# Ledger of designs, part 35: VH-VL binders against Protein RESPONSE TO ABA AND SALT 1 (RAS1)

Target 1, 230 residues: Protein RESPONSE TO ABA AND SALT 1 (RAS1), of Arabidopsis thaliana (Mouse-ear cress) (o04515)
Amino acid sequence: MPNTSSSQSFTIFVDGWLIRHRYFVEQLMCASSLDETNRISLEEQQSLVAQFLSHCLQYYQEKFASVSLAGDNVFTFFCPPWFNSYAKLILWVGDFKPSLVFKLTEVSVADLTRHQKDRISSLKSETRRKEREVMRDFALVQQSVADPPVMLAARRVGAVGMVDGEETDLEEAMEVLKAGMAAAMNNADQLRCSTVGKVVEILTPPQAIKVLRTIGQLHLRLRDRDQERA
Below, E stands for the ipSAE of ESMFold2; O stands for the ipSAE of OpenDDE; V2 stands for 0.75 times the mean of E and O plus 0.25 times the DockQ between their complexes.

## First folded at step 19 (VH-VL; framework fv_ramucirumab)

Design x4 (from x1 with heavy chain G107A; at its last look DockQ between E and O 0.01; V2 from the best seeds 0.00; counts 0 for: pae O 10.3 > 2, placed apart)
Fold by OpenDDE, look of step 19:
Structure x4 (fold): chain C 230 residues (1-230), chain A 121 residues (1-121), chain B 107 residues (1-107)
Amino acid sequence: as target 1 above (230 residues)
Amino acid sequence: EVQLVQSGGGLVKPGGSLRLSCAASGFTFSRYSMNWVRQAPGKGLEWVSSISTYSSYIYYADSVEGRFTISRDNAKNSLYLQMNSLRAEDTAVYYCAREGFPGDKYAMDVWGQGTMVTVSS
Amino acid sequence: DIQMTQSPSSVSASIGDRVTITCRASQGISTWLAWYQQKPGKAPKLLIYYASRLESGVPSRFSGSGSGTYFTLTISSLQAEDFAVYFCQQGNRFPWTFGGGTKVDIK
């Protein structure tokens, strides 16, 4: 069986995941509509929210697993082929920026209480702080590429070729870089999941459904290849 | 006029069965979740069962789980409660009730007139 | 299950009096609380939903307040038609549960 790369395997997963995602987005759309036809009970709403969150969590769990095994393919996850060109422009560490959830919440929910607003504001501040931390860590990893051992190896390759043993050093440096990049990705994904989860905890089920609908729709738009043909 | 009209109550022996009906009029029945609530003589209100608009979600009180079956026919604008293995404790006035609209009231804004169910030897 | 404790079980009041009924939930239910009025031999009538929202057609002398675990129904000036039994109901999760009821009698 041809050794399917980690990224290829993940892409296959995403194709199947998107089918289910579309289903959920439709359900969320129906549940968020003011149409009497789509009225569901609080319990139903809670169930839908939980199911969708689980669906989203599955995505990041699978991604985590794939990133961890990706090796040289880890870089593919920072600019995923499953995203369209527009999506690539707005990516933060391989996906949407966690703090975007707050903007989506603001647009999706018109009836936030004062208490909810305060909680969201606090959460927003915390999330932004954590984003900065992720970025710092990511920057440190990137800077490691310029470390003297790597730079020396690079210079030698350009001048006289790699001397015995230097290849090993370069390979080791690359492994460290890959590991660091994977860690940064995982941290970012964790922050994404955490942020969405915490926002949902602040919101009522009906409010959460509206936000999750928006998030779900956004994901579809970011992955829709047909928009590139327009 | 928005209304719920109930039928099907009566006297039954322990272990017997009854079927309650609730006919809706004056509103789009298929767009509303429906409930059954009961009240024993001289007692408070007890939620019995709920059914969503297209029967996708059904809930029962523990006291009736496995014995009662809630169902609906949207084409007939009707709600039903099949009650099997009836017990003396099931003696009550049973109400069908509509969940409020629009939005997520999670409360019942329209009630039937009630139907008496008596379980006695 | 969420237990709803309603108090008092009964209250005697005169026309024009302010009457307050309380409902406590065994756990947080946010604002998913409704109040009902029931007269003898009649089905319950919805008064308040979302803890504080007045149902259409209900007189303004009725008001609800509270969130979390503590809720109140207030009749600002009791009228002759207000003598009835009142129930709170949580709609936060199934099974839905009711308070034990409060009978408002004429003094």
Scores: ipSAE 0.011, ipTM 0.542, lowest interface PAE 10.3, mean pLDDT 87
Fold by ESMFold2, look of step 19:
Structure x4 (fold): chain C 230 residues (1-230), chain A 121 residues (1-121), chain B 107 residues (1-107)
Amino acid sequence: as target 1 above (230 residues)
Amino acid sequence: EVQLVQSGGGLVKPGGSLRLSCAASGFTFSRYSMNWVRQAPGKGLEWVSSISTYSSYIYYADSVEGRFTISRDNAKNSLYLQMNSLRAEDTAVYYCAREGFPGDKYAMDVWGQGTMVTVSS
Amino acid sequence: DIQMTQSPSSVSASIGDRVTITCRASQGISTWLAWYQQKPGKAPKLLIYYASRLESGVPSRFSGSGSGTYFTLTISSLQAEDFAVYFCQQGNRFPWTFGGGTKVDIK
């Protein structure tokens, strides 16, 4: 059997995950419908919300494992093949930007109380601060590998008579960059999951279902490979 | 407590029709995708069809597409397989099975007892 | 379609033996692999999901491993009730496909 890279393995996982994701979006659409034949109890709404969050957590748990084993493959997670070409243009650290959730909430929920609005405003500020921290920490990693000795080693790559020490300097810089990329991805994913979870805790179950329906529908649209070919 | 109880089946001539039923109890039926899987006498398992939780996604094996129709009625907790234009090679025990996702599973975790369908003249 | 190939097609073993059954997928399926046990005249029973997770109520002597294209089911100490046919099944892409089965006979 052929070797399968960490990013190829994750792409294959996502194919199966998307089959089940479609089933969750079906349930969220029916539960948020005004059609009385699709009514479910508040208890079932709470269960659906919890199970959808668990389904999304499974995605990021598998991604975390794949990124941890990625080595050189970590670069692919920043331009991932499991997203269509349009989606790749709008990604932040390889996936949706955590603060997008607030715009999706605004579009999906019309009946927020003043207390809920205040809590969401506070969470939005906190989330944007953490987004800047992720970018700052990654920028510091990038700067650490751009020091002059590393740049000199990179410029000498391919030159006849390469100095042995320069190859090990470049190798060390690449390992630092790969570790920093993996850390940035993991921190970004943790912020994504935490932000969605905190928004859901602010909302009532009916409100949460509407937001999660919108999130789920968007994720399908961004991952539809047939759209790239059409 | 969690059960899938099958009914229907029997002997039918080639070209005939038959409808299989599968009744769910002990769980919230509309939360699960459903499958039909068949097993010819002395043979292995063959997937036949799948239906999503609210019927938006329906899939068939090539061998049955155009002849079989999967459906569900969530109000009655029931799954159906309408089999038309039956052939001798459709002779099998037919199982309904739910896909167990509520605990992050991905597998057919509950199966019906099976219903024998015999197609012969 | 993803072909699932099981080996061996049958095995005879004594009570207490360790039995290993393998399943190969013609294409990568990540961890979307399940194992079922089927006793004569009965419906299949789920043993393992996600390649390695034990279904509740299944004895701990059963274990699964693997990812990608190569998977194993192991029975650590064969019992008389383990006389059955064992099937693997991929659930990564439609159509769902099963291995051809492995018959375990207790001698």
Scores: ipSAE 0.681, ipTM 0.857, lowest interface PAE 1.4, mean pLDDT 86
ESMFold2 (binder alone), look of step 19: mean pLDDT 94; pTM 0.957

Design x5 (from v3 with heavy chain G103N; at its last look DockQ between E and O 0.75; V2 from the best seeds 0.82)
Fold by OpenDDE, look of step 19:
Structure x5 (fold): chain C 230 residues (1-230), chain A 121 residues (1-121), chain B 107 residues (1-107)
Amino acid sequence: as target 1 above (230 residues)
Amino acid sequence: EVQLVQSGGGLVKPGGSLRLSCAASGFTFSRYSMNWVRQAPGKGLEWVSSISTYSSYIYYADSVEGRFTISRDNAKNSLYLQMNSLRAEDTAVYYCAREGFENSKYGMDVWGQGTMVTVSS
Amino acid sequence: DIQMTQSPSSVSASIGDRVTITCRASQGISTWLAWYQQKPGKAPKLLIYYASRLESGVPSRFSGSGSGTYFTLTISSLQAEDFAVYFCQQGNRFPWTFGGGTKVDIK
């Protein structure tokens, strides 16, 4: 059997993951509804929140593992095939921007307390700071492409071809780039996870359910994989 | 105690209909996706159908599509399988099974005792 | 559909033996695989989920491994109560599909 690339393996994982994701989103939708028939206890709400977060964490854990082993395929994760064309327009380091969670929170929750707003504001500032740090690191990695060994190799390829040893230098430079890119991706994913987690900690279970519903629905919209509904 | 108790089934002629029921207790039924799995005598397991917590997502095996209908009543903690146009090949023990989700548990972790369905002329 | 090929179809073993059962998927299923034990006249019992996670209450002598298309269930030291039929099941995409089963008999 042909060796499946890391990105392909992750795509396969996501197919199964999305089945469960839909189930969670359905639960979140029902739990956030005003329908008394679907009312669940506070304990059940807390459980639902915890399980959904665990579900999301599983996604990024698997992604982390895949990115770490991706090698040349690491670039695929920056423009993933598992996202639709719309999603690709709004991607930040291969996924949604962490600070988007705050906008989604604002839209999803109308009854935030002043204390909650203050905490969210503080968290937002911190998250944005960390986003900038991730971007700086990412930029540094990209700048490495302009390093003299790489540039010399590139110039020669265009002129007379690569000289002995230059190919090795280029390969090494590419490995450094790949490693840096993988690291940036992982850092971004960690920031995504932590941001969602911290927001949920500020919110009541009912509020959290509304935000997570929105996040969950967004994920489905971004992936838009057609599965047959009977 | 977490359990699934099944009822229904029996002997039916080809072309006939049966309704299977599965009653859940000991857990929040509305939080779990449910499955029907069947096993012909002396054979392996065959997935039949699945239904999500609030019935938004329903799936069928090709062998039963258009003939069987899975449904649930969360208020009654009950799962159902309406079987129409039954064929001899549908003869099997039918199991209802809960699909776990806690801590990424995505197997069928609770099963009913099974109900025998025999389709014979 | 994803075909699950289970091997062997049957194995005879003695108490204390190490028993290994394999399951191959016709295409990649990541780690979306479960293992079940079924005794005669009884419903299946979940043993392993997500390829390698042990279900609560299942003895530690049971273990699962694998990813992608190749998976293994291992009983490190077979006990009297372990004589049964074992099934793998893929949960990557619908329809769910089971392996053909492996009967573990007493030698």
Scores: ipSAE 0.885, ipTM 0.961, lowest interface PAE 0.5, mean pLDDT 92
Fold by ESMFold2, look of step 19:
Structure x5 (fold): chain C 230 residues (1-230), chain A 121 residues (1-121), chain B 107 residues (1-107)
Amino acid sequence: as target 1 above (230 residues)
Amino acid sequence: EVQLVQSGGGLVKPGGSLRLSCAASGFTFSRYSMNWVRQAPGKGLEWVSSISTYSSYIYYADSVEGRFTISRDNAKNSLYLQMNSLRAEDTAVYYCAREGFENSKYGMDVWGQGTMVTVSS
Amino acid sequence: DIQMTQSPSSVSASIGDRVTITCRASQGISTWLAWYQQKPGKAPKLLIYYASRLESGVPSRFSGSGSGTYFTLTISSLQAEDFAVYFCQQGNRFPWTFGGGTKVDIK
């Protein structure tokens, strides 16, 4: 049976992280209000942006540690139980596609300058290239492993499944696949974090708050278990 | 100087009411969730209630739910605990505390000085 | 509710001693564990958050470790100002819960 202790441990971490995430979303919603009485200083807006990014970085740092210790459990991170069923339909390498942030920026910010649009367009193109690189590297790992498992299965049809060396070959192939999956997840997460950071660098603090509010709200809704409520 | 200054305690009879206050200074109050924690004489710490940065999420210990109401006024940098239907078991020092979260610090990092509440005849 | 069990309840120790306090959670809490120091008549003071991270201004003789259900606070060389009561607290799920406390006294 697959070892689920690493993914269970991460789910427990996420429970505490989500409590603080809700507090950040509250702050982002209030800071993005156009109500004159609710406007915080530019310095406070910059601080809120930095702290929310640090909060998100903590999530991926804990995820990296969990994936590094996952063993067989790494496969669960690609179809993770901490997202609801709707979210699972749109996952890319076990989490949201880095380039999703560009659509979220478009719906959240109405006042991008032409220069900001040009910089975002350039970043979007570079991000899509890096997404393809992640997928290419992972596909190469899958290809390097696929032949040995197929050969072992073919031998087992002939009732030779317990021949010397075959168990070791399968174990080695599975270890290569697990390492490749963990590397793909780590590379994908690094691109996720880097892309959000670079978008925030292009935006003004008020614009960044609107984008981060939308990201934070989406995370809550896609982890919501509404289908289980009565 | 980051500080929480408490007031509003005292002696009340069972069934009475008190309102505790906690005034914040030296930091942006609206960035922090707030807690009430109590300590009966000679006993350990017991969490009482929590309120999120803009009051959207409020939690109570089972022992006080329905009798105590936590609130905050971010414009006045103040946290409150309205305590109704007080019982002898509510006798304790009550602390307010903020939860820090900047740079991944998640813990109650600033505490008030404590306010004694005594419920007896 | 998550029950936090602290051990020992009391320690008699001399200046320079190594002191270790343990805290067990009834359910997994990941690393959402804080340690507090409380001196008589004073409010608690945060020492360790996130199981192992030192709060600003806390001496390096304090260290925390653990994850999941088992955690330790260690004072590597006890000082006069360290005689106090120490509490653990889980911050993973409401209700927040504290350990029963460990009193560190002069032997």
Scores: ipSAE 0.800, ipTM 0.919, lowest interface PAE 0.8, mean pLDDT 87
ESMFold2 (binder alone), look of step 19: mean pLDDT 92; pTM 0.950

Design x6 (from v3 with heavy chain R31S Y57S Y106S, light chain W32S; at its last look DockQ between E and O 0.01; V2 from the best seeds 0.00; counts 0 for: pae E 9.1 > 2, placed apart)
Fold by OpenDDE, look of step 19:
Structure x6 (fold): chain C 230 residues (1-230), chain A 121 residues (1-121), chain B 107 residues (1-107)
Amino acid sequence: as target 1 above (230 residues)
Amino acid sequence: EVQLVQSGGGLVKPGGSLRLSCAASGFTFSSYSMNWVRQAPGKGLEWVSSISTYSSSIYYADSVEGRFTISRDNAKNSLYLQMNSLRAEDTAVYYCAREGFEGSKSGMDVWGQGTMVTVSS
Amino acid sequence: DIQMTQSPSSVSASIGDRVTITCRASQGISTSLAWYQQKPGKAPKLLIYYASRLESGVPSRFSGSGSGTYFTLTISSLQAEDFAVYFCQQGNRFPWTFGGGTKVDIK
């Protein structure tokens, strides 16, 4: 049986995950409606928030597992085939930029308290700092490609072919690169999850539902293949 | 009545383990972030750990990181603190405390009665 | 970590006196400051949150002010039941940190 690549396996997972995701988004939409007929209790709202967060966490857990096993396919996760062309334009380290959550919060919640705004502002600053750190690490990994052993190997491949032993060096260098890239992606994903979790912590359940609705909808839009045909 | 009732604690040898419990009543426990705060005899207050409403965020003081585990069971309206590898410096009265609801008041408005933990050889 | 410096460590006052306690943060914490009262053998009680908001059930003689790095708790007219230890706490960033406490004693 052809060993399904880690990326293929993850794609299969995502297909199922998206079905559940659509259901959650619908629930969030209903819960956020001002219509009295759709009002749910605070407890139910909290439950919905918790369930959705768990749903999102599951995505990144599976991604983490897949990335860890991806080997040569790790690069696929930086430009995932499960994202549409528009999504690819806004990708940061393989997914949405964590600080985007703050913009989504701003547009989703009109009744933030002063205290909430202050906390969000502080969180935003911290998140941006961490984003920069992730990017620095990522850049360092990318720079390693320009290391002399790799460059020499690359030059030789083009000219005379790899000499015995150089191939092993190149392979080792590539493994280091892959590992570094995977680590950067995992760090980014952790930051994404953490940021969403922390924002939700600042918000009331009704506010959280609004933000999560927006986030959920965004994810659907980024994965909607039909938008490429429009 | 809104209240937190603590249990557990006691005397333990260095390197030992204890589990503290905090039972909530009179309010929707699942809606609140919860904390543990401790106070060594004759000393000030020290924050120990926090768990958010949805358990999505957990924080520890450096002094207990890797040794203590905060958890919650919303179905049981209970907060827990698993304490492992206890040290003499962990000797304190431990309080569970609720964070205020208004977007997290950054203040703890309901406190348990406290539980004494003594780590001694 | 944000360090909270509370002053004075102790104050002796008479009933009816105005008492002021200060708390300084090592960095800006906006208004994410709470004040607690603790009596011997009891858990702390929240007095003030968000630097200046009075907790429900707390007497109006208690007031808080400040923002950024400098905060004050004021008892306008000290009562017999106010003799206790007071703590400030920042809730801006984890780890949460407390001031060292101020003991208010009877003169």
Scores: ipSAE 0.236, ipTM 0.719, lowest interface PAE 2.6, mean pLDDT 88
Fold by ESMFold2, look of step 19:
Structure x6 (fold): chain C 230 residues (1-230), chain A 121 residues (1-121), chain B 107 residues (1-107)
Amino acid sequence: as target 1 above (230 residues)
Amino acid sequence: EVQLVQSGGGLVKPGGSLRLSCAASGFTFSSYSMNWVRQAPGKGLEWVSSISTYSSSIYYADSVEGRFTISRDNAKNSLYLQMNSLRAEDTAVYYCAREGFEGSKSGMDVWGQGTMVTVSS
Amino acid sequence: DIQMTQSPSSVSASIGDRVTITCRASQGISTSLAWYQQKPGKAPKLLIYYASRLESGVPSRFSGSGSGTYFTLTISSLQAEDFAVYFCQQGNRFPWTFGGGTKVDIK
């Protein structure tokens, strides 16, 4: 029986997902470029925004399912093959930092009202707090594998050699670490989705289309293998 | 009424040319990728070509690449297939079909009625 | 190219029977699989998308399952109007490819 890893299965899903992603980015680019006379209706703009968000949510839902079955393959999701080499240098917990959306909003939208700016500023503070919480929670998992039982077992290997009970303790520590990595990625992904959703709720549909266009264009560039000429 | 209405079929000699048209109504045509799919008499379905919403991505089956050209005019809600250098094996019913990306559907959810193309002396 | 192998090629069944049609992909396609029904002289009609999701207006007796390389379409209780040819289609990678079809005859 062939044994396909969950990361290999997810890469196959991403191939199909990227075809749909490119089509959405084309729609967002065109919608943001139309003049007032030819602009698609407000209802059509709202539908496009909802469809793109649903498309993005599907990606993270499939990722969550794949990560939950990953076992040792969870490490592959921290340096995923579906990102090019440039993108991998800037990843945070296996994907882009949630607060990046605020910088992309500033670049994409020139006509924020004072009320919108205040709401975005509050959301930014909350998002940065939750980013620190994700990192703190993962650090606590890392501390649990460095606790005295694991360090005592490691020292005994150096002096005498590992006995059966000590190997079980190390294996348990590794399983805790893998579970903690999966939890950190899930929490980070939830924060990514929630943050983009909340920004879109603050924005008008025309503003949201400009932000989502910028997000989509960036993700295409950083996932496009043809940029790797080496 | 969501509808795709096709025209432009007929009988043509080998090496000849024909242009198929597909007129959309009842939906925002520029929001959907479009496909051509053909079915030879008594045979199954064969994908022919796809075009993205603003023509930035265009794909062809190997059997037609270099001979067929897909295009769209979003202002006229129309999809086209220009077929050149026609061969006997191009004889089929040709369907235009809307790709169902609304709500992340993966498949073709609206089809035209079909247009017969016969390539024979 | 991803080849889609569909079986059986045909089936004769009575009204009320359960009918199962299978589709195998030569490579993994995740859940990017659609099922179509085609009646004589008519265009195909989408039944199932994303392997298991029922298209709007399609009777609940139709269901789909599978992921990866093996997929099934099930008609839980065959009706007279279900006489047709059924096709699977992968939408994971270009070129889009279809199965060879399954003709369902009602005795």
Scores: ipSAE 0.006, ipTM 0.597, lowest interface PAE 9.1, mean pLDDT 83
ESMFold2 (binder alone), look of step 19: mean pLDDT 93; pTM 0.952

